Miniprotein binders against q9h3h3. Designs and how they scored, part 47

Target 1, 235 residues: q9h3h3
Amino acid sequence: EDGFTAEHLAAEAMAADMDPWLVFDARTTPATELDAWLAKYPPSQVTRYGDPGSPNSEPVGWIAVYGQGYSPNSGDVQGLQAAWEALQTSGRPITPGTLRQLAITHHVLSGKWLMHLAPGFKLDHAWAGIARAVVEGQLQVAKVSPRAKEGGRQVICVYTDDFTDRLGVLEADSAIRAAGIKCLLTYKPDVYTYLGIYRANRWHLCPTLYESRFQLGGSARGSRVLDRANNVELT

## First folded at step 5 (miniprotein)

Design u28
Fold by ESMFold2-Fast, scan of step 5:
Structure u28 (fold): chain B 235 residues (1-235), chain A 81 residues (1-81)
Amino acid sequence: as target 1 above (235 residues)
Amino acid sequence: DRYRITVTVEGLDEELFREVVEEVREFAEELGLEVTVEYRDGRVTIVIEGLPKEAVEKLLERIAELAKELGFTVVVTIEEL
């Protein structure tokens, strides 16, 4: 472990979400502008709090690309948080099943494929591939973290509308692979993020639902996806 | 859209193979579909074709529950026809 608590991770996530975002919005911007935008804002060089010599002088929380059909739906996060508080005080078991039910009840259904890469060419190349897939309509929305002051890996998040729609989750994985991504991917429902389910959580829950590994010629889809809870490999 | 689902289980447990085949066959019968079953080298492969998207989702759920209950690993291949 890196010594961070769920509380610290949640605070950092909230700060990033509230700071300004650099957005390429395909709903209002022609696709022909994407390559110039990617060249102007490579994630390995955009700094979290701004810096001389970086593309940004001001803080940037996230670098994002919105697809033409992107229509955000966060669900009832307020109701989810209230129900979570009640669940914790009720003494009922905290399990993947009870969290799934809370998410469904409050329509907090989005989730994301995560990939962690060191700052540099490979990160920028991976992000460019993802951004193009979003603008071309193969993915709905994605974001990447800026370079942290203390260094470390950056994260690319590729969102899907409904984590309970397994086929939709798998189609996003296929689109990521088709974009040239070969690194390990893990899938996390946003309900886990809202409720603070990170590594070393107090309920000992695995913070991700799926794990995807690139396998050329090993499967029809070009990847092997493991359902972590059920020992099911999806191909 | 219609899908082909291939369910593969490896092992030497004859009872496990029967349970998996029966689960998939029962599901297919509910939809008026048939399954193809092949036994090879300590492995059972079950193929069902013509599933609509909502049926694929339900089948995956049932297989996941069975795998968890019986403590085995299953490989599911999903192809759009």
Scores: ipSAE 0.323, ipTM 0.767, lowest interface PAE 2.8, mean pLDDT 83
Fold by OpenDDE base, second read of step 6:
Structure u28 (fold): chain B 235 residues (1-235), chain A 81 residues (1-81)
Amino acid sequence: as target 1 above (235 residues)
Amino acid sequence: DRYRITVTVEGLDEELFREVVEEVREFAEELGLEVTVEYRDGRVTIVIEGLPKEAVEKLLERIAELAKELGFTVVVTIEEL
């Protein structure tokens, strides 16, 4: 029974990231083709390994939509990881502020709103709303996980360029809500993913910076956003 | 009395899997225990050995809260060592 370390989980992530992506790129593809692409590749039917009868014959790591303004910038992830190892060896206290400083120093500033949905109409409808918002320029980039064999929940990730830009994070929440999404959203910086900081880590760091709950009749944004680090409501 | 706890989760995406593993790992680390994690074919198996009886209930509570929050089902096996 080979104990899969956090390294094996990172390897599964990397494997999904290394497998082919089904991408709609609004920079090269007319927006008028989006509906046909969504109909061809509904995320509830796209399978991770290209199962018989799926719309994909080959393995798919992610289904993604790139907006017209999308520019991939991952920053210095290797430098970040080296600095993180050095920090752990130093025995210095590790705080959310420490991680924020590391992220800024290495320009690893991307983050994502996460939503987890069961396979089916609600997922496909949510994805279609998000994909449209990306193509229309209300969001920059989003991805959704393919269907697993076990039929577990699929994740939609909606990215923002800078997790330290609170206004940009809140604008993305508003755009997600405007796309008709009513489920719970959590916001996670990519730096936390790269450093293997998940729930209940030895440093007691909350890997989720923000939580968004849909609220009927609430603020102009239609959501209540909680800063999890400070336990403060932002909206 | 020491216990082995086996937590099995099926149908997790990788992000949810990581969250579950790290929550269980932190709990074990707080107790100075090792955690074995296996991920295979969309199934996560987490094994903690040597839990004191008083810690079993706390772990079960954390797993139940996490399962509720993340909307997944867990199978937990408890074996006395």
Scores: ipSAE 0.014, ipTM 0.285, lowest interface PAE 8.6, mean pLDDT 81

Design u29
Fold by ESMFold2-Fast, scan of step 5:
Structure u29 (fold): chain B 235 residues (1-235), chain A 81 residues (1-81)
Amino acid sequence: as target 1 above (235 residues)
Amino acid sequence: DRYRITVTVEGLDEELFREVVEEVREFAEELGLEVTVEYRDGRVTIVIEGLPKEAVEKLLERIAELAKELGFRVKVVIEEL
């Protein structure tokens, strides 16, 4: 599946968003039910298209946990897409700054920390830690991909509501580290996802804004964060 | 609810060091804050203490723009006081 292009990734993302989700919604479900829900739906066992031998017989697009204060706001995605087409036909340079301005103008501000883990105990343990942090209020919302039929790594996405709020993005990183996560994290604004900006895009843009690496005995935060678009190291 | 920001830049020539120091100093002056500057072993370290959250965000934006325009890497340590 190494041959996947931006077009294939976008199509897969749309399919996952349209298929049913398994959701633990802390706005309507007591926190005491979380452990049983996590035991019933470990992401290493939930299959993307359903299987008689898995917890699900029907397709599952995402496994998600919504925090008690979660209030989704996708902004004006239609306006964003229209402005994107106009920008591409205008001949103006397509840069991180130009995309940031489009996102601000159309209120498409959400973003996410991403971690990729192989199916198994470590993935399930990481997801349980993230899910507890969401339900306890240290994070707002998170989701994890189900197991693909062909195998491969699964992704945990931890969302923040405003990618331009650098302190908020860093606070989410700290909460992820406090939950026991030590793997590499990358941060991607949802505007890049809506516009199909992935690795090796034709505009030569870095597909992520931040990279977080665990630092044992390093900073007080437990990590070193690099702002890759601007060459700024944040700790 | 106040923050201490430490900005460190390494390997720049004196002209670029001056640009970074001046940008941070101007920002601090607008807020009535003092800047501590230390030059040591080919690096400059700039410290501002007492910044509210909104001022930290603006300072980080100005530093990021400067780093991009001048083509260098800057290290920023953010401490909540």
Scores: ipSAE 0.228, ipTM 0.713, lowest interface PAE 4.1, mean pLDDT 83

Design u3
Fold by ESMFold2-Fast, scan of step 5:
Structure u3 (fold): chain B 235 residues (1-235), chain A 81 residues (1-81)
Amino acid sequence: as target 1 above (235 residues)
Amino acid sequence: DRYRITVTVEGLDEELFREVVEEVREFAEELGLEVTVEYRDGRVTIVIEGLPYEAVEKLLERILELAKELGFRVTVTIEEL
């Protein structure tokens, strides 16, 4: 991520999750309303804490689009947290495999493709493409961060329901590429987010499972996906 | 929906090639599928066609675990037929 400490990143993520979200929910809102909603709330202009020059006067934690078939399942996050505390106290090794087992045991299976873009036209265009793919059913759910007070890059998160379903993760990557996205993507299971595993973590774990790079004529899928833990390339 | 999986391993280790080929062959045999194997100048290429969606993930898990345990790099190409 940006090189912030794990503690700082975890605190910011928690605050954003607790603040109000701007949501386009395709389960209850007609798809025809999406273009107007996107024009009203471009992520480069929505500010984290509100200001007179932005579309929002109040704090916004996230801007999100829910697909028609979206059915949230966070699993047993409380049980995960308790097991994590017990694991740290036990002296057992903390590895990707151990975290995978904690996630499976507590059914905390969701994960996300991440892309980081500077505020501006390219961010807004990318978000619009992702949002349309969600509403049209090619992706399940996505969110984008609002513009921070200090500036810096914003993040688009595109979720899948099960990080252990590798083909499902790859299909989401393909749908992102089909939406016109060409920037670097990384995939992170939500269990890592809940446990505060970011770029700089004390266990020296890689904070992402996959990395996707766009290729114009290189692969049938439109990208190369590297499985970082197993050093395997998926084309 | 059926899939073709192509597994490619490069190197000078014939024992490694044998392990990868046997892992893929065992999996294919359980599904009643045949495996095409080609050895060429320090590379083995293994192809299975006709895999259902659920079998693709199981095969990938086996290959990735083997790559992790034996410390080699593998390239896997997944195509929907």
Scores: ipSAE 0.013, ipTM 0.515, lowest interface PAE 7.8, mean pLDDT 83

Design u30
Fold by ESMFold2-Fast, scan of step 5:
Order: sequence, then structure tokens, then C-alpha cells
Structure u30 (fold): chain B 235 residues (1-235), chain A 81 residues (1-81)
Amino acid sequence: as target 1 above (235 residues)
Amino acid sequence: DRYRITVTVEGLDEELFREVVEEVREFAEELGLEVTVEYRDGRVTIVIEGLPKEAVEKLLERIAELAKELGFRITITVEEL
């Protein structure tokens, strides 16, 4: 009930991906330049469509930091989409398991930890911590949305290369926690995004695989992670 | 590297505790590792040390399938040694 349909969310995501990005690329830029870049482009101040009063006068789709070892691999997204259309026509069951197999078959394995924060100091501080973890090599890549609407939340996305590598997903969560992040995190495979499957879909699929909650003093990892499908809590 | 896995289950009957213990023991035996089991105050705690990364992933998958099949929550702590 957030007022957005799957089509609306897909259109917004496509527009953001196609608009220019502000990127700190650790593959080509020294780590010593990160602090100045973060000070120049705090996500709470960067506007989605540009404003003379903000750091940007032109549209910005995403603010991103690429790690030194980051090598983008989206897999065979076209093959995935064609197979998804065939699956829908076939009459075969559409379950989390069948989507997982489609993703594996087409090597569309990336996923992301998501956190939603209101514009302000907390968002900028969280982003700076994540960006530093990426540049230092504890995380591979991250993006944060610019400020689009008054009072609306912004999202930080921290990517992992393989959503089926559960230990890798947990290691990313630990690195996020080590960066000082204490808010709720949710993990979503990119296969759901590429297929336009969001929280309200006709197949009743949950695109969120994991939830992470900060826990001080009771967990070896600093958090507890719920595997939503399998009723397993990872600490 | 090597990992320690701690599997904890609370508030279950003794038969369900036994099933979780046996699942973890069978996995550990395949790898030549020992399992430490403690029963305390309606809780079973199972510890395996010395697991390589690939074995950790397989154990997590196996326990997730078991938890889903039995319809109860299992808590797993993963520590790098």
C-alpha cells in the first residue's frame, strides 16, 4: 500500500539507471580522494533532477562507489527474461525455487542489501561508512539514491555477486555492521528486479530473502539475520 | 579459511531436538569432524569446528531445508576461526 504499482516502480528504476551517475571508482581513483568526494556529494543534498542550490545542476540517477576489485557481471539478462516469458506461458509452477533455477541457469546471480533512510545526517553518515568499506575492500560495490521527493526516504544498495552464496551474503552483512550501520537491512536478488517482481505481485512471491537486525552483545556477528523462506536465524 | 558453526534450537520436544542433532552429526561425520552437543533448559546447542567455506555453505543449506520441512526456527551462529 505505498501507492506504487510494479510498472511504476520498474519505470522509475529504468529512468534512474539511464540518467547520469556520480561515481567514485576505486579502480581508477586513489582512496585518498574519497573523503573530498563524499563531502562534495552528500546524498541528502544531491537532487534527482538537479537544482542550482544543490551539488548538481543536472539530473543524477545514482551515486555509486566501485571497489578496486569490482567486475560487473549481470549474467544473461536477455535469456533470463525470455525464459521467464516461456515459464509463464508453460503453465509450470512459479515458485521461489523455479526463479532461483532460472537465475542460476542464466548466471543472473547478483543481489543487494537494502537500507531506507530519511534525508539528513544519518543517511550521509551511513553512506560514508559504506563507501569507505567499499574502497577498503570489505564490500564490492554500493549505490545510494539521490533526493527525489520532499520527505521521501532514500535507499542505499550494497551488492554481492552471488545471492546463492549464503556465506557471502552474511559476510556483506557483517561488513555493513562493522561500518557502523544499525538500521534494518533487507536482501533482494537482482533476478526479481530484472523480472519486475516487487512486494505486490500476482505470484505472491517475496523478493526479500533475508532480513538483518542489529543486535549488540548477543551475537557473534553483531546482527541476527532471518532467512525468511526457510525459518532459519543466522547469528 | 576455517569456521565454527553453532546450531541452537529452543522450546522443541525431545524428538525434534534429536532430529536436528542427528542431521548435524551426519554432516560432521562425512567430513571427519566431531560435534559437541549440550542440552540445557529446553535448548540444544550443537557445535562443529574446523569447517572449510564450502562445507559451511552446504551445512547452512541442509539446516535451512530441515527447518523448513519441520516448520520450526533454528538459530545458526557462523564464526571465522
Scores: ipSAE 0.052, ipTM 0.634, lowest interface PAE 5.4, mean pLDDT 84

Design u31
Fold by ESMFold2-Fast, scan of step 5:
Structure u31 (fold): chain B 235 residues (1-235), chain A 81 residues (1-81)
Amino acid sequence: as target 1 above (235 residues)
Amino acid sequence: DRYRITVTVEGLDEELFREVVEEVREFAEELGLEVTVEYRDGRVTIVIEGLPKEAVEKLLERIAELAKELGFRVTVTLELL
């Protein structure tokens, strides 16, 4: 959702997915080991392509935490991509609704809340909070990008298993806020990532479905969630 | 799980407020639930308590379509009871 072209952003995402990941897997690792793992691999210090002075000497695409009950289901990505090629050559409109139908048909339902933070203490603190929420069962799975050589913001992705389940998406937002996160969040279905829908896409689609802003509301802290396509604020 | 939904709309004319109220009321009637409606200083607030998850999702779809068709923003507050 940043950068000048969808093609450039898609290439960067593919490279990161193909490189090795640093993973804390709560399905096989005791929760008591999380704090040591977080101290060993703070995302502000883990470098994208490796450096002898960083925690990693080899490339790292993502730093991830898997929850105890996490069971990945990517759906039929090959079928999705074939249907996408057919859609692009047809006269049928390319809209959020059409992409939603493609995703449902091919069971590509996962999505993610995104937050972008500068390298440093605030990023590492936010990631630690998210990682603890995942290991404690309030969130299912999350990952954070390593630090690029040129610097720039890093991204934390917090996944939900079904982007069509609005209440599940909102419950994840609530858990992120309960973990102490106060920055802007945006929600993107993985179907958009697989198909290369980013900020500068040729179909002029909004690259995210929801936006969440921290807000002090009434007697308690909360967030405002905007459904960008339908003009509805969900809080 | 049971939810409370609060729907708030501001800055619309009286006829558009009526459409929002009627959508919410008709949905609640099908579930045997009562709605509370308040008009205050150019806004309408509608509250329903006791909705199951599936009913919340369907109501949000109805409200989203109405907001899209009429070109305005509505605020929906969800609370788990």
Scores: ipSAE 0.012, ipTM 0.563, lowest interface PAE 7.8, mean pLDDT 82

Design u32
Fold by ESMFold2-Fast, scan of step 5:
Structure u32 (fold): chain B 235 residues (1-235), chain A 81 residues (1-81)
Amino acid sequence: as target 1 above (235 residues)
Amino acid sequence: DRYRITVTVEGLDEELFREVVEEVREFAEELGLEVTVEYRDGRVTIVIEGLPKEAVEKLLERIAELAKELGFRVTVTYEEL
């Protein structure tokens, strides 16, 4: 095939998570320092493995901003993974509902809005807007990938605490739009990421629960959100 | 921390419109809230005001299940008051 699989994607994600992160932590750093930090580390210029022409000489896995109220809660990921293995061995049907139940049982509830942008001014501008919203308390936490040779586009991830809380997911979308973001957004629960479920999986599961599209004057929220699993458009 | 929910459905026959309206009304009645219903240009629009966040989540789940089971598309607009 064309050179990547779910195993390849999982290995790349693990490597990024294990490499050093560049973090602006609003819990311990004054908000007044954010603009200087953003100018020093624009994501279009920070390289995944470091190089002489970039702000970093060493590998960087992610560039992240933590809000003042950010409190990580990953749940019981080990228990989730063990239960997933047992489920696959059982031969039981694997459905979105089954995965939702596993996530709830093991308290693995976080999820994220994703946006993919090419390196350049628009990416750096979008990241700056998101980072300011996080530091100002309108979003809880976000990260952006560094520039990679093969990647072309980079990803900004904006996290929410609970993917089963639809209003919380929609509030995050509204805050992203209020920050000036106009590109396509997709929402993915972290349970799919921890289980290595990506596009074209064998169970025909869609890891994307929602899509958000910017809409000028067409909705009260500034966007149209499609619930992919159901026949519901949230506006 | 109160919400207005607007449910809009187009292109359904009269009996399915009635079923959507009844589902929303029944939910609102459980909470002691009134429902405003408008039929116009081949669509029904149903408005409930004064819903707390938890109730909005439950209503969205019920509407999603109904739409999926009956095979139609519904637009739900929510607004924090």
Scores: ipSAE 0.013, ipTM 0.574, lowest interface PAE 6.3, mean pLDDT 83

Design u33
Fold by ESMFold2-Fast, scan of step 5:
Structure u33 (fold): chain B 235 residues (1-235), chain A 81 residues (1-81)
Amino acid sequence: as target 1 above (235 residues)
Amino acid sequence: DRLRITVTVEGLDEELFREVVEEVREFAEELGLEVTVEYRDGRVTIVIEGLPKEAVEKLLERIAELAKELGFRVTVTWEEL
């Protein structure tokens, strides 16, 4: 859309991760305080770099909610990156199976469901639903981007512990749908992000493993999920 | 926990149904489970009951690879028992 390169997108992502986050941490904060926190920091109004007219005067990289049982584990990212460099130098084939094996070996297993929504009531309502599901224990952790200065859609990320646990990934999809979310969802393992593999990469790898589409009837889970790599519909 | 899994195949060529049915049947037999197969309206529906959660993932991987090789789409649903 804006013609950003992979390097430009990676730099912006790093900047957001390094800037302060607004966090509701259910491990240390009573669940009764969530509604007030959501009202104070609606993502459509929180600005990326701060603004006197917004809830924040200072930069905010992400708005996040941590579940009561959340335990962060990024795995051995340094070991993963070193193994990836060695693989590229070795001349051996680079395939989805090879990346999966590197991720397993280095315990870099997390992944996320992504949804993109325009700033406004629908975004704030979707985020509130996700945040409540996290605090109630149906999801482990989620974050949403603040409003960009140039405008555009904002992203909600809902994380799972293990992208190789297909049933766990689909349980998260079900919980997102139960929270009232009806838009398109895509699932991406963090291993692709850590290795800088995006759309149109040199190895022709698809970093999106699953797509989820809402449906009113059919599946008891309320969605149709496509395994993109293997061309199989799962529900 | 135990799951009931339903596999639905809607191929253009009915002979392709045999490959999917045999793959699912062999997997279920390895686990000592019964398979119900129904052919109706140009589709085949296969039902397996009593699958442990970890076995469902392996079955899905086998079906996905076969669908990729044969160039058709498969729909899979499951229920907790």
Scores: ipSAE 0.012, ipTM 0.541, lowest interface PAE 8.6, mean pLDDT 82

Design u34
Fold by ESMFold2-Fast, scan of step 5:
Structure u34 (fold): chain B 235 residues (1-235), chain A 81 residues (1-81)
Amino acid sequence: as target 1 above (235 residues)
Amino acid sequence: RRYRITVTVEGLDEELFREVVEEVREFAEELGLEVTVEYRDGRVTIVIEGLPKEAVEKLLERIAELAKELGFRVTVTIEYL
């Protein structure tokens, strides 16, 4: 009954994914309309379950921006889940390498850079920067959580299509930094989300692969990225 | 795309420096590339230029595995040439 279990966090994520999304789709909407859309739906004001005083009266699960070249591919999530159940009953060790192999086998390759910010101007400004980078083609797709009923941080997720493509992951980090983002970022493969790998998981796995910290001066990329599992720092 | 990779290890462990240099040098030799190695007080810096994307990814995998096995931190700077 602990509200901080991996199962509880997975259930909250599923509810948000199933509720309606507010989407700016650059594949069908002119880029010139983005600034008006951002002004209409600032994430600090959009409420998770709707409120007559907010931009939305009905529930909103996510606020998203799709890039012009965005082509969604979630892979074989059903096959991944079946293989995961088999792995858990097999007695084989559950490690980052084993999960990586399951993800590759089932083509569940997407992942995301995560940033957590308190509701307010800085969140809205950060989201606007990310949204413009997506529409301009430097990033593929991003989403931000709406404001919860009670105070708490909101999350911006910036997706890449292949978490095993390290250079692609780093290119996304650079684009985020170029958009003016200076806060801590962590990178999580979607396979971990589908399998419920969150904080305090049963297998004692780190729930993220990379951590990016803003570096003022001395870095061409604007950040230092730590590969947490392997003690490798990327600049 | 061609990349320049700079591998840096800090500390006072000369054997660790040798292991890292040898790993990078062996990888470079497989590709017909040379490495530049600089030893400074408490630091080794290894530079390899002319790598295609797939070779960069392979090199990063080898360096990450070595860092994990030997329990040290390595800094890798990745530049597009």
Scores: ipSAE 0.287, ipTM 0.733, lowest interface PAE 3.4, mean pLDDT 83

Design u35
Fold by ESMFold2-Fast, scan of step 5:
Structure u35 (fold): chain B 235 residues (1-235), chain A 81 residues (1-81)
Amino acid sequence: as target 1 above (235 residues)
Amino acid sequence: DRWRITVTVEGLDEELFREVVEEVREFAEELGLEVTVEYRDGRVTIVIEGLPREAVEKLLERIAELAKELGFRVTVTIEEL
C-alpha cells in the first residue's frame, strides 16, 4: 500500500481546520469545568465525521484547549505562500535555513510538539495531562485529532509561539514531560505545514526540526532533544 | 534571569576543538563574559555563565551553524541559574 502524498495530507489538514472544533477555552471557562469536559469528549471516542455511538453526531476537525494567556497569531500566511511560489521558481536552494528565513519575514513563527498514539486509554490519559497543563498555565495551547474513519494513530499537538526561540521549544518539552508524557515527541514548525513539507517531500527535507526522548538521569533537563538537521543534542 | 551554557565536543580533531573554543570565546567577549575550557581524553568542554535569554538563542544559532559547516556533533547543556 502506498503512503499518502503531500497533497492528500494537505487536503486532510485543510478539511479538519474548516470543520467545527470542540474547544475548552480557559480564557472564558472556569478551570473547574475541565474534568467534566474531558470526560465528555475523550479523543479515542470522538469521531472525525460523527457516528451514532460517539459523543458527536456531526463532524469534528479538532479537539482543543486554549490557555488563559493564549493569543493566536498565524502571521502573514498569504504572503508566505506567495513568497514560497517565487522561491520555487528561483535558482536558490530550498533548505531548512531558507524556509526559516521565509517564516521570519512573514511572521509565521508558531510550531508544535507532536505525539502519535493509538486510540485508547493511553491517548485519553495523555490528552488529559496535556489539557490540564494548558489550563494550569504550563503550556499555551494544544489540540488532538478525533478518531478517523480509516483508523490509525491520533496526534496530539502542543503549540509554542515561536519555533526560532529554542528555549521556548525546550520549555514546552519539559512541561510535556512534567505532565507524565514519556513517548517520542517530534517538533514541527507551522511554516512546514503551510508549505506542505511532510514525509517524502520532493526537497528531501526532514519534516521535523527536533526529536525529544524521555530519559531518567544523565541529562540536566530529564529528556534529550536532538536537532538532527544541525547535529546538535540539547540536554 | 541568567543562563549557563555548556558546550561539549568529543573526537580527536584538535583543530576542530580550537574552532569551537574560538567561536564561543568570541561570542562571550562581545558580552563581557569569560569562558571556562577543559580538555580531557579527546573531549573539549566549554562553559559560559551569565547569559541573558536573548544571548542564549544567538549562541545556539552560532553553534548549530558551526556544527553543520564542520560536520561534527555537539552536545549543549542549558541551565537557568
Scores: ipSAE 0.416, ipTM 0.808, lowest interface PAE 2.4, mean pLDDT 84
Fold by OpenDDE base, second read of step 6:
Structure u35 (fold): chain B 235 residues (1-235), chain A 81 residues (1-81)
Amino acid sequence: as target 1 above (235 residues)
Amino acid sequence: DRWRITVTVEGLDEELFREVVEEVREFAEELGLEVTVEYRDGRVTIVIEGLPREAVEKLLERIAELAKELGFRVTVTIEEL
């Protein structure tokens, strides 16, 4: 039983990013084809390894929808990582502000709302709502993880271009809520992922900047957004 | 008294997987311990060997917090070496 190092797991993570994606690209595909694509590739049935009887015969890393305004921009991830290593070596205090400045300096500003859902109708319905919102231009890009063999929760990621733009983050929350999604949402900057900053890290940095809870009868967004770093409600 | 802790986590997506592994690795590194990690079919198995008793409790607490926050299923095996 070969114990895989962290490098192997980071490699499996990278392998999911390297495996083929099932993509609906609204820039090249008519919006009228979305319903047929969603019916062909329901996330609850698409399997990670292309299991027999699944809609996919080959491994799938992600199922994604690209909006008309989608432009992939990852920034200078290599420069970010080098600056992060230098910062760690310096022994300087590392704060959420430090990470924000690194992200800005290297133009690594993307972030995502995350929702975790059990496989099934609720997941497929949530994904369909998100996919429609992306194709309609209310959201830029989203992806959903394929079904794992063990039937664990699947994640839907809804991206925003700039985690430092609080209004853009809140607008995406509103669009997700308008798509009918009522579950807990958490927002994570990609810079935290690239730097390996996870929960209970030695710097006590919260990797989730925002939490969105659905509220009946609340503000126009129908959600309460909490800034976790400051423990402040964003209204 | 040295302990082996085996943490099995199921139903993790890639991002949650990395989060769990780094959390446990960081804990082990602080103690100067080696971590073995296995990923197979959406199951993560993390093995830490040589934990002092006081560290076992802290690790269990940390795993419980992480499991609660991420909402994954975790199985922990504790063995005295």
Scores: ipSAE 0.000, ipTM 0.227, lowest interface PAE 11.1, mean pLDDT 81

Design u36
Fold by ESMFold2-Fast, scan of step 5:
Structure u36 (fold): chain B 235 residues (1-235), chain A 81 residues (1-81)
Amino acid sequence: as target 1 above (235 residues)
Amino acid sequence: DRFRITVTVEGLDEELFREVVEEVREFAEELGLEVTVEYRDGRVTIVIEGLPKEAVEKLLERIAELAKELGFRVTVTIEIK
């Protein structure tokens, strides 16, 4: 985000989605093969556009793990985008509530916990923990960005089916914490991603719904989760 | 599964405490449940036990709306009991 425009970030996101993904799909691949796959494709070494010295010679957009029970449902993204265009021309206020209603109407309900880590052992270890939790059924699906050409932090995304299901969002946070993750986490609904809600958006909306901080000895769940829009702290 | 929900608000006026207690108590009463309320050192703690999952979500939504409109922070502890 530092030094990048919204248009540049949107173009990068589109390119990553269009380029090939490295996927471990537990619906079709035995769990016993995960450790070998993780060793072959550590995210700190997989390069965004391919390099002779990396595990990949060709571009990789994302490295992903699908759980055995994962059932993708992206909703009606086309209908969402059309409704968003109409909303912007209508003069109706653009608020978290309005965006939530658009998402519900068009069944674009998925969302994700985000963590940003520097390339290296800590990133690879965190990703391995998340991947195992997905394959073991504690999480549904996750992906991690490859190493960028420009360098910088990489992102791990851990998805939930329905951002309006607060207990489901919190359960995913608990599973991430149980996997040994102690860094700051933020939660973003995919509707915000599709509509280009970013840090410096023109509607002055907070780009994430929740923020999770590791908390030992003061929380029943092992973390404190702030509902940023409503100023409610969940423990 | 049944849940125990603890709602905590601190550092506020008695009128704001009353608003939060009333909101939570009204919700619990609609479900035939009682609440336990403790006032201590500029803090109110409200406990409801025996909530089903769907009721927890509705309660969290009502508390979030109230906190946003009144401009204060609420802490909610969620436990399976």
Scores: ipSAE 0.287, ipTM 0.742, lowest interface PAE 3.2, mean pLDDT 84

